# Designs tried in a protein design chat: VHH binders against F-box/LRR-repeat protein At2g29910. Part 30

Target 1, 352 residues: F-box/LRR-repeat protein At2g29910, of Arabidopsis thaliana (Mouse-ear cress) (q1pey8)
Amino acid sequence: MGSRDLISSLPDEILGKVLSLLPTKRAASTAVLSKRWNNLPALVDKLDINDAIGGPGGFPEFIDKTLALLTNSTTIKRTSLNNEFQYGESQVNTWIRSFLERGCLQLYLNAQSLYTIDTEFFTSNTLVELTITGGFSPDGLLPPGGVFFPKLKTLSLVLMTFVDSDMYELFISGCPLLEEFLLRNDEIEIPPVWNALVSSPSIKRLTIVHHFPNYREAHDGCWFRTPNLVYLDYSSYVPDWYEVDLGSLVEARLDLRSWERLRDEKAGGYGDCDSVYDDEEYPDDPILGDVTNLVTGLSNIKTLHLSPDSLEVFYFCCKSMPVFHNLLTLSFESAKKEAGQCCHFSSISLLT
Key: E = the ipSAE of ESMFold2; O = the ipSAE of OpenDDE; V2 = 0.75 times the mean of E and O plus 0.25 times the DockQ between their complexes.

## First folded at step 19 (VHH; framework vhh_8emy_2)

Design g2 (from d2 with S100R; at its last look DockQ between E and O 0.47; V2 from the best seeds 0.00; counts 0 for: pae E 8.2 > 2)
Fold by ESMFold2, look of step 19:
Structure g2 (fold): chain B 352 residues (1-352), chain A 124 residues (1-124)
Amino acid sequence: as target 1 above (352 residues)
Amino acid sequence: QVQLQESGGGLVQPGSSLRLSCAASGFTFDDYAMHWVRQAPGKGPEWVSSITGRGSFTIYAKSVKGRFSISRDNPSKTLYLQMNSLRPEDSAVYYCAKGRLFEFIRNPSEFDYRGQGTQVTVSS
């Protein structure tokens, strides 16, 4: 007898776990092919809506039926949704609402394009991990009482945009147990709206990538009001000022980028100098950005990783350099992470 | 089948206004972002503007911001582009397109379902 016969001999609880390890299309095929498996959708811990749904058609109806069968019977532990086939926004938001209402623990939403997320039901008493790639909340409507994720520990927003900056703070404030926050906007070509404020007493690990080389106005300032932050991974063009509360910070990885290098690399300036009279009056080689307060906020750090561009920023965009009394490890990374080797120092004073 | 039909182009003087229309059919219009793209002779397509499915958010290329206004009327399944203060460099064939906002802005040459386009010529 083959492996198919072995699988059929397993207890129902084990079969439910097997189905949870498969994409939902495969799990549904297994259940349909076996009468014993007809009730097993109710035992599935994971729901994966992936690329195949848009391609073969008709699978959304199966998902809707499966969710209806599971509405009052079991908690879905993990949900992954991949909307790569230009699926309609109404259907996607119906699924998101259902996932949040059913007590999902982990929700992974992935799309290559910005899709509209209805935030009117954007809350969950059970969710622990949330990843959104390519999402967009254009209308600013929130649940009564605001966004509320009381158990969320990990939030990752990749190419995710709200219509106004206040919604970032409302979202974060709705996550009182949040420990890890990632915001990555290095591939968005739309005008930025995020005001560069992160305020949270709970965040311990923060990753920010904020690269808008064509939108200098997106880098006016940066506020890190994160008193319990332990780890910072921060990559950005340098804003004009920082206001930081980083007293608990132990380790930082910095990839700071100067506007001077970007201006040189464009070979002809920004491309609108004939019509921009303010730029004609600037001195030769003006220095834009000021990292002084950020660097001062790092003065008690034990581990510091710097990109090559960050050294240039420290030289040109920092008015004073503190002594790093507690520094145990200093590494310099290559210009490209996959290609580079780090150098490390036990203790070093930079630009005293 | 997705069908898009552009109209409203013409030959105009610098500083004039035009309103382009795009009639859409064959899909749930309200659920998709819509885009305007233009292509001058011998050039690749250039993204101009986009609007979300519900019309709540609009974005524009830097070259047209402040002069062009994108809108949609979802009951009539029609996309619009109001073009004010036209310049000779705005001369191109204008196309509308259906797609996810992020995909189209990054790679406008990879999208299909453009109609015949509508010619806009701004003569000096």
Scores: ipSAE 0.023, ipTM 0.371, lowest interface PAE 8.2, mean pLDDT 72
Fold by OpenDDE, look of step 19:
Structure g2 (fold): chain B 352 residues (1-352), chain A 124 residues (1-124)
Amino acid sequence: as target 1 above (352 residues)
Amino acid sequence: QVQLQESGGGLVQPGSSLRLSCAASGFTFDDYAMHWVRQAPGKGPEWVSSITGRGSFTIYAKSVKGRFSISRDNPSKTLYLQMNSLRPEDSAVYYCAKGRLFEFIRNPSEFDYRGQGTQVTVSS
């Protein structure tokens, strides 16, 4: 009984969807199967380009061939470019240009190398979601109005390298419909440029990871001017002050870290006890930071998730007892630092 | 083949200035970001500074920010590091490098290419 080629009996549109479930390289390789299959890649709605598989050799040629196959394709909704290896800036820009010209709705860019990106890429009438991870920087300073994404709802900037803090503001201001913003700055030896300002009336969900234990100056202050923010996920060392407008906030997850703890971790190096604590007058007032304004801004929150460190920060860095008028759920993250396990929040229902 | 050759190192007093140069060949120089890294005796490699291919973006380590300036001349395929207000702690072998910056930051041994280095010694 001849294995009924069930796949070949499917309509082209269905085959296109099936191909969209495959890695792009595999989907593209099906083009050689028959004349019918030569046109099927054009029906793919997802383009995932990753050089991590197969090495750098032939990768540019692969992209070029793939793009050539898709020249008339208007169906690509999502495009991702993941560059683990280093390529020429010109090549990277050419690829990005090609992706944007096709009118993709979602663009994901990831690079382990440092690239200048053409300023023209910071405007798109079609993008709904933009994620940039790694070493992308604009070609110089963006002019006022140089960033414009009229349809962008989700923006994710991870380990972005900007020359100027104003670039973050330009991105946010250039997205009038931005609902979700993610900014992640991990512990990298690169000094952060972000000035800890988020100002937008459209943002409803905000995720901030700002961890720079070696850069106290990166934590001078924090501005959240987000009157319509509903959800906040905020991880940071405690700044000296907060200015917040969080009038619509319903739920928050906080992972606040104290600077004092960093002193203890540095002191806990088993160095020889005999280091004569030269009484270098530690300036008397350890700048612990101040979360008073943040806590005040959270007074109407309904759901609060706190890391253990955050609780400590609330205790030591708040000038007054935290008052939550509408708090329904308080949960604490378990201290188990085990790498990768989702901290099971034990919800302590504060029975009022 | 990618070749990188550093020069300009030497013995200088604290507070003095040096300018390092790196001659590059074997690739399209203006199309790639370049980096300076240094290694002091008994220490691991340390990232110092980076510049994009077009030269429009520069980044510096905290330890050198405000004192060092990275630049490039693409026509001559030369990378520069102007080092001002030198300190004894700046003493190291300085390397010109090409490669994946973020990979190097995560793993200091992971530059694709680097030169032989030039010795900078800051001593009173």
Scores: ipSAE 0.846, ipTM 0.941, lowest interface PAE 0.5, mean pLDDT 88
ESMFold2 (binder alone), look of step 19: mean pLDDT 83; pTM 0.848

Design g3 (from d2 with S109K; at its last look DockQ between E and O 0.66; V2 from the best seeds 0.70)
Fold by OpenDDE, look of step 19:
Structure g3 (fold): chain B 352 residues (1-352), chain A 124 residues (1-124)
Amino acid sequence: as target 1 above (352 residues)
Amino acid sequence: QVQLQESGGGLVQPGSSLRLSCAASGFTFDDYAMHWVRQAPGKGPEWVSSITGRGSFTIYAKSVKGRFSISRDNPSKTLYLQMNSLRPEDSAVYYCAKGSLFEFIRNPKEFDYRGQGTQVTVSS
């Protein structure tokens, strides 16, 4: 019974969808199968480019060939570029330009190298979702109004390097329909530039990870001017003060870390006990931070998830007892420090 | 072949200044970010500073921020590190490097390319 080539009997549109389920490299490789297949890659709605597989050799040529195959394609909705290896800035910009010119709705950029990108890329009439991870920075200072994404609903900035904190504000302000904002600053040796300000009337979901244990100055204060925020996921060392407008907040997950604990962890390094505690006058008032204003801003929240550290912070860094008027659900994350496991929240329903 | 050659190191007193240079060849210099890294005796490699290919963006480690300045002259294919207000803790071999910055920061091993280094010693 001859293996019925069921695939060849499918309409081109269906084949295009099937190809969209394959890695881009594999999808592109099908173009050599026949004249019919040569045109099928143009029907792909997803372009995922990753150099992690196969090394840097031939990667630029692969991208160029792929882009050539897609020259007339208007169906690409999602584009991702993942670069682990270093390429020329000009080449990277050329690729990004090509992606944007095709009118993609979703753009994901990830680079392990440092690149300046053209300022023209900070304006798009088509992008609905933008994720930038790693070493992308504007080529110079963006002028006022230089960032404009009229349709952008989701913005994710992860480990971005900026010269100026104003860049974050420009991004947010340039997205009038922004509903979800994610900012992640992991512990790196690069001093953070973010000034801990989020101001937007459109943001409904905010995720902030701001962990710089070696940079106290990066945690001077925090501003949340997000009157329509409904959900907050906030991980940070405790700043000295908060200014918050969270009047619409319904649910929050907090992972607040105390600076005192960091002192103990640094002291607990197995270094030889004989280091003479030079009485460096620990400044008498351990700057513990102050979460009082944050807690006050959360007073009307319905659902609260706290890390163990956050509970400690509430105890030590709040000037008054936290009062929650509308709290329906309080949950605590389990202390399992294992890197990457989703903290199973044990929900303690405080039945008031 | 990529070649990087550092120069300008020496013995100086605390508070003094030095300017390091790195001559680059074998690639399109103006199209690639460049880095300074240093390694002190008994310590691992430490990232110091980076500059993008176009030179429009610079980053510094906390330990050198405000004291060091990275720059580049693309026509001459030269990378510079101006080091001001030098401290004894700045004593190290300084390397010019080409490669992925974030990979190095996460796992300070080797850049794709680095020079032979130049010795900087700050001692009273």
Scores: ipSAE 0.846, ipTM 0.940, lowest interface PAE 0.5, mean pLDDT 88
Fold by ESMFold2, look of step 19:
Structure g3 (fold): chain B 352 residues (1-352), chain A 124 residues (1-124)
Amino acid sequence: as target 1 above (352 residues)
Amino acid sequence: QVQLQESGGGLVQPGSSLRLSCAASGFTFDDYAMHWVRQAPGKGPEWVSSITGRGSFTIYAKSVKGRFSISRDNPSKTLYLQMNSLRPEDSAVYYCAKGSLFEFIRNPKEFDYRGQGTQVTVSS
């Protein structure tokens, strides 16, 4: 006796929950094997569009048929649109529109290239979590108030770029209940546009990875206007200036990178008209970056995790060190990269 | 079958301008971002510029920003690269491409070159 006989005896609502646990292509294949199952797509809680598991060019037609079987009352709780090697912009926007119109709660978009998203997609009364990886961009500048996600708690922008830096502020301000924000742009040769400003009264957890070693000009300053932030995970080359409001911060993880020191101070001195004869070495090479205001802003934390590079930054790029009166845990972390091996982390924690 | 045909290259003096064209067929042109990539002799491919399918957003490599301008004409299915203030370092075969930009940046050898490219040589 086949497994389809046992499955067919389950109540329709239970079958819908079981099918929601399978990849969408597999779930539809099950429905083809049983006529009773053909009417169950209305109970599917998850839709996963991922061509990494897909077949030939008929996959868009399969997704279109699946969406056509859904009712407007069908809630698609989680939607993933991933690895769209064959998908054009018009098809992608059609799918995103359907997800949002059906009350999607969690949306994951991964393009790996540049796609324009229709402007109406930046408003949703139901989204709680949004992750955008790679080049989804609005069609030009969004108008004031053009982003509104009243229920969004988690926003992740990975390798995402915009027309200008004001778009990051528009996203954050459009999410009044935002609690967690992740911005990750690392190991990229594409010029950055983020102006290093995060301003939000609601963000409680912030993760920033901003690694542009060839773009010193992208590190003029950094502004954290986040008075209710409790957790900071921050990795960046050190800018020249910080302005921070981190009075609620409890825990920080820092991976700060200093810039190469300039060793041509003597050449600069010769170009300086204040000296005709230089008969001795200049004592110091210039140190780029100033972390003083960031470190002062961290003075009330209870837990601090530092990378080895951050210790160097504290030594060379910090003009004064505050007293950390509330510090309970201080750990020193490292990342080791071996040829042909995964990165490993180790830490040393000191109780204070 | 995607078909891309580059043209407009040539031998020019430093400081000159050239306009490259890429005629595209075999896909819905305005549905996809397009890219310019160049390859100098003995070197790996180098990303130059990208433009979204609708043409509303452009990105340039640091080495060409301010000197090069990417554009597209979707009705004629043509991609352009206006190259101003050319330098000897810009000498390369230029290709237009359709593909995954961030995958290319991580692994440049994965870009799918469909055209023959057009040679740009800046003498001196």
Scores: ipSAE 0.577, ipTM 0.810, lowest interface PAE 1.9, mean pLDDT 75
ESMFold2 (binder alone), look of step 19: mean pLDDT 81; pTM 0.834

Design g4 (from d2 with T58K; at its last look DockQ between E and O 0.62; V2 from the best seeds 0.00; counts 0 for: pae E 2.4 > 2)
Fold by OpenDDE, look of step 20:
Structure g4 (fold): chain B 352 residues (1-352), chain A 124 residues (1-124)
Amino acid sequence: as target 1 above (352 residues)
Amino acid sequence: QVQLQESGGGLVQPGSSLRLSCAASGFTFDDYAMHWVRQAPGKGPEWVSSITGRGSFKIYAKSVKGRFSISRDNPSKTLYLQMNSLRPEDSAVYYCAKGSLFEFIRNPSEFDYRGQGTQVTVSS
């Protein structure tokens, strides 16, 4: 019974989909195996370029050849570029530009090296979702009209850096239809210049992870100028000040962390007074941060999820008692950071 | 072949200034981010500063921020580190490096390329 090459019997459209499930390098390697597969790149709807497979050698040539093969392809909806190794900044920009010019709907950029992105060409009329992870720094002239991505709905920035706050603000404002924004700055102690500032009337869902325990200056202040925000997931050390416009906020998850000084004051209550820490003039006012404006901004929230640390912060860093007029659900996260199970502790319905 | 050669190190007093140089060859210098790293005796490698290919973006480790300044001259293929207000804790071998910064930060033993280093000693 001859092993019917079932794969070869599949329609080209199906083969194209199958190829789209493979890393592009593997797909390309497979395409060399059959002449029939030479035309399949035109049917690929996903481009997944990753240099972790095969190393840096020949990787630029591979991308260039791949892009050349896809020059007439309008079917690519999703493009992913993963660069573990360092390449020329001009090459990376050329690749990114090529991806954008092709009209992809989703773009994922990941790099372990530092690259300046030429902002003049960092624009697309079709892009709906953008994820940038790693050492990308937008810099240069603005795209025409100051609009980067007119149709972008979802933006995820992970460890992305900006030359200055102006470029950051321009980048966000250059996405006029942005609804979901994820900003994650953790793991690497390179504080961004924007310090978790978000200003946009279009954003409805905001997730922020801003953790720089060794950089207090990265936590000087935070502002949420997001009048149409309905959902906030916010994890950060407590800044010195908040400025918030959260008039539409319905639900929030807060993971506010206190600075070590807050922890030490708690620890000092039970310990023996005898450690004569010499009166080195600790500046009198331990800047513990202030969440008063944030809490005030949350006064109309319906659902609030608090970490244990957040509760402490509310107690120690709020100048007034928090008042929630419309709170229906209050939940607390369990301190046990064990692996992945968000134990949803039970909704204590504060029956006002 | 990529070559990096550091110079400008020496013995200086606390509070003094020193300027390090790194001569680069074997690649398109202006197209690659460059880094300074240092290693003190008995300590692991430490990232100091980075600069993008065009020189428009600069980042610094907390320990040197405000005191050190990274720069580059692309026509001469030279990377610089201006070190001001030097402290004894700045004493180390300083290396010019090329490679993936985030990988290095996660694993300081991994740089694609680095020079032989130049010794900086800050001592009263």
Scores: ipSAE 0.848, ipTM 0.944, lowest interface PAE 0.5, mean pLDDT 87
Fold by ESMFold2, look of step 19:
Structure g4 (fold): chain B 352 residues (1-352), chain A 124 residues (1-124)
Amino acid sequence: as target 1 above (352 residues)
Amino acid sequence: QVQLQESGGGLVQPGSSLRLSCAASGFTFDDYAMHWVRQAPGKGPEWVSSITGRGSFKIYAKSVKGRFSISRDNPSKTLYLQMNSLRPEDSAVYYCAKGSLFEFIRNPSEFDYRGQGTQVTVSS
């Protein structure tokens, strides 16, 4: 009798917690090996579906069989679907429907393919956390009220794209209790759609990664209408204009990317700090952004983390600097050491 | 087994229009996103456009947006690329593809192209 056999001797409540820690493929296999385990589906906390472990062969059939072992009355707090391989859209939507019908509290969807998600799946009266990573898209424009997550506190949208920018505001407004929002769109080959507007009275923590070096036209402005925001983690090429309401902000982590540095890297080379640029590597007219209003909006913060590029942006793209009366911690982050690069910087944190 | 056959290429003048077709078989065509990619001589593959299985969402590379239009006819299992205002820089072998969008965009040289492609040459 091995360690697997001793697991069967645990009280039912403990077995439910153990099953919740296993990937779903292994959890279902364990239940088949023990008759006692067949009666524990009401105790499963997590359903973790990941094709990276076993590959794509038989994966859809395994998912269908695993879901058939669970009743619609089974309470599953957390559902994770991580698809590395491409599957049929109708089957993927069937899986998502099953997750939503079970009243999940936490849903993680990750795919490397492009799928249309049925429009009714942008509502849930139970979800508290939602992460959509990869190629999921709504089926066209959603109407007003087409997104409704009344209990959602955490929303993460990664590499998800929309028909137009209005859909981002539809998602945010559909989550009236939202406290944490993450948006990461940095697949530089796909044209950006986001208009750089975040408007929410409820968001406390905001993380934005918006890296589109080939789309200067997508960086006309940035609007953070987030009066109750306490934490900002923001990485982007600098727009021409900011309008921000950040009066409650306590901590900011900034990775502001310079258009001037990007132009210099394209004109004369990059990744070699020992290279000497001649005068022909510097264009006649500067390409600038303006971070003045962002920096002014940060005037009340206690903690500020700056990348090296952000320091240059503050120097070259900021017309005036407010007094930071409340600043207690200022740290300077370094760029990661990359293959073929000769330069790197260490982070330095200062206490006031 | 997935089979893809591209057609409709040719030699045309700059400013011309051309419509590419991709006949698909061996899978449930309307259930899968499809992609167009092109490869110019001496260059790596370049993603051109993608369309969802239902056809309701379409995305284009910056170099072709506004000039090219992707579409599909699911009953006939056919993917299309309408190419308008052609430029010499559009000259390439064009492939259609089924697969994972983000892996394809990030690593297009590793992708297993199932068809022979169709040559588009734009010269005066």
Scores: ipSAE 0.644, ipTM 0.841, lowest interface PAE 1.4, mean pLDDT 78
ESMFold2 (binder alone), look of step 19: mean pLDDT 82; pTM 0.838
OpenDDE, look of step 19: ipSAE 0.840; ipTM 0.936
ESMFold2, look of step 20: ipSAE 0.489; ipTM 0.777
ESMFold2 (binder alone), look of step 20: mean pLDDT 82; pTM 0.834

Design g5 (from d2 with F104L; at its last look DockQ between E and O 0.71; V2 from the best seeds 0.69)
Fold by ESMFold2, look of step 19:
Structure g5 (fold): chain B 352 residues (1-352), chain A 124 residues (1-124)
Amino acid sequence: as target 1 above (352 residues)
Amino acid sequence: QVQLQESGGGLVQPGSSLRLSCAASGFTFDDYAMHWVRQAPGKGPEWVSSITGRGSFTIYAKSVKGRFSISRDNPSKTLYLQMNSLRPEDSAVYYCAKGSLFELIRNPSEFDYRGQGTQVTVSS
């Protein structure tokens, strides 16, 4: 009851901020109800297109009406599109193009189907943060000069697919000021395309989750050419080879998985008295992975967090251990405890 | 309302080829990605392949990569699956689908398959 009176007494700038915290449908509805409120949509900092329920019938018209209330001087700072596969590719592309042309700062795209975006218009001189979760796939010619987002600082790609592995490099190079990069690829039936290369002089924080247990062929190598990287959060089945430039790295969190452990689990089943002792298992297969160069590249780190599985990887897949001259904190994580387990010591110096 | 009609299945020998078709109506066909899903006897549904609305990008399950080819003809609103080097393990009812790719991969048993499917049987 008193909330109605309290809201009406607020300055227009504060009302605009309050409306920006609401879903866009509600913000536009409140503005239609009063004369003072008719101009408040022009102060909205956020456009949230997130309709997982309630049907698609009037949703496009609502979006068109909301955009029509905005002036050319109104900057939409944040745009979130969560398209539950209800709308066609042409309409979704029209919306994304509109968001980019209006100069948004943050764009979140989530679609649970596979959409194509024409890359020649997928660019913005203002975008600072881009998150793509789910099924958007760029297609077509690159934007002029190969630059997608000259001001982008943060890029998060979750289940992103490209036609060619080189597209990851092209997209990263098209964001020359990029500081934070996250790539998360789940265990799914879709073949991975990423060639396990990250090359950037600007990236300072890198998060990689590359879990494809059914795609051993996607783990030939891993290349981190990131000389200014400060923080690494890396979870993967171990590739055959690493080439890393991690000289600026201060802190790492590793969750490494062995192919030897995975193959043993697949070969070993819950047997019975009818078990065949002469099966087709091949335990001496040389598919082990090799983390030696990664671990050597970590030798100047101050803080290292290891999962339990990473300890097994260091034992089986690391041919030599470097001396960790600068190590201050070594933590061991446990997924089965309420709080992570940590084993602290001030320094570890290892010969060879 | 979305209508999908699968056809082209049959009884074939191992190593043979078949081409499945899916006639689509009730939506703007070229605006949507399309999928093939199969269900073998006694198994849950399994995602097979997907293609973008423009037809320019295709993806395949590992079990069929290199043997199956998905395509579409947008003017005729028809989706295809070319199946080569067929194996007994490919025996299933094949459905085409419009919807969430990631729901089809993660929760295929809960998906509302709109067609009757087409039976593919590969006898040894």
Scores: ipSAE 0.574, ipTM 0.813, lowest interface PAE 1.9, mean pLDDT 74
Fold by OpenDDE, look of step 19:
Structure g5 (fold): chain B 352 residues (1-352), chain A 124 residues (1-124)
Amino acid sequence: as target 1 above (352 residues)
Amino acid sequence: QVQLQESGGGLVQPGSSLRLSCAASGFTFDDYAMHWVRQAPGKGPEWVSSITGRGSFTIYAKSVKGRFSISRDNPSKTLYLQMNSLRPEDSAVYYCAKGSLFELIRNPSEFDYRGQGTQVTVSS
């Protein structure tokens, strides 16, 4: 029974879809199989460029060849660039330009190095999803009109470094249809520039990770002006104050951390017990932060997930007892930081 | 071959200023971010500052922010670190480095290339 070459019998469109399921390098490599296959990469709807495989040598040439094969392709919907190796800024910008010119709907940029990117890339009429991870910053003046993504629904900024906090506001304001915003800066020992302001009437889902234990000044205050926000995932050290408009919030996950614990961890160094309690005037009441306004803003929430630290914060940093009028579900995260397992939420249904 | 050569270090008094230089060769200098790292006696290496290839963006460690300024002259392929209001705790060997920023921040000993360093001593 002759092994029917079932693959060769498939239409080109189907083969293109199959190739889209493969790593880009493998998909591109099929181009050498035959004349027919030489054209199939142009039907791929996903371009994932990762330099982790194959080393630094030859990767640019591979990308260029792949892009050349895709020059007439209008089918690329998703493009990702993952740079683990340090390439020049010019090369990175050239690749980004090429991706955007093809009209991709989803763009994922990741870099372990620091790059300035052309400001022209901060405008796109086609992008629906943008993820930037790593050291990207705009170069020079923003285009006339600033950041503009008229169709962008999802924006993720992870470990991105800006010159100033205005860039975050510009991104948000430049996305009139933004529904989901993710900001994460927990691994950076660089002084943060984000001023903890999120203001948008379109955002429905917000994820913030703002952990700078060594930078108290990064936690002066927090502004959530998101009247249509439905879901909040918020991890932060407690700021001195909150100003929030969360009138539509239905569900929240909070991981709030107290500054007092940081004192204990720093004090828990094995220093010699003999430190004479010199009566040094405990300087002024350690500003523990204040979550009162945040808690008040959450008063109509239906589902609340709290970390153990958040409970402590609610106890110590709230001037009044938290009142939740519409709370249906309260859950607590288990303290067991086991490596990689999703925090099993034990849901305590508060039967009101 | 990539070469980095630091200069400008010396003995100075607290509150004084010093300007370090790093001469680069062997690569397209203006196309790569550059970094300063330092290592004090008995301490691990510490990231100090970084600048993008085009020079339009700079980042500083908290310990030096507001006092130090990183800059570059791409035509001459030179990296600079202006150090103002120097403190005794700034005493270290300063290195010019090429590498990935996030790797360097996480592990300041992780770089693609580094010079021999220049000694900065701040003492009364």
Scores: ipSAE 0.797, ipTM 0.915, lowest interface PAE 0.6, mean pLDDT 86
ESMFold2 (binder alone), look of step 19: mean pLDDT 83; pTM 0.849

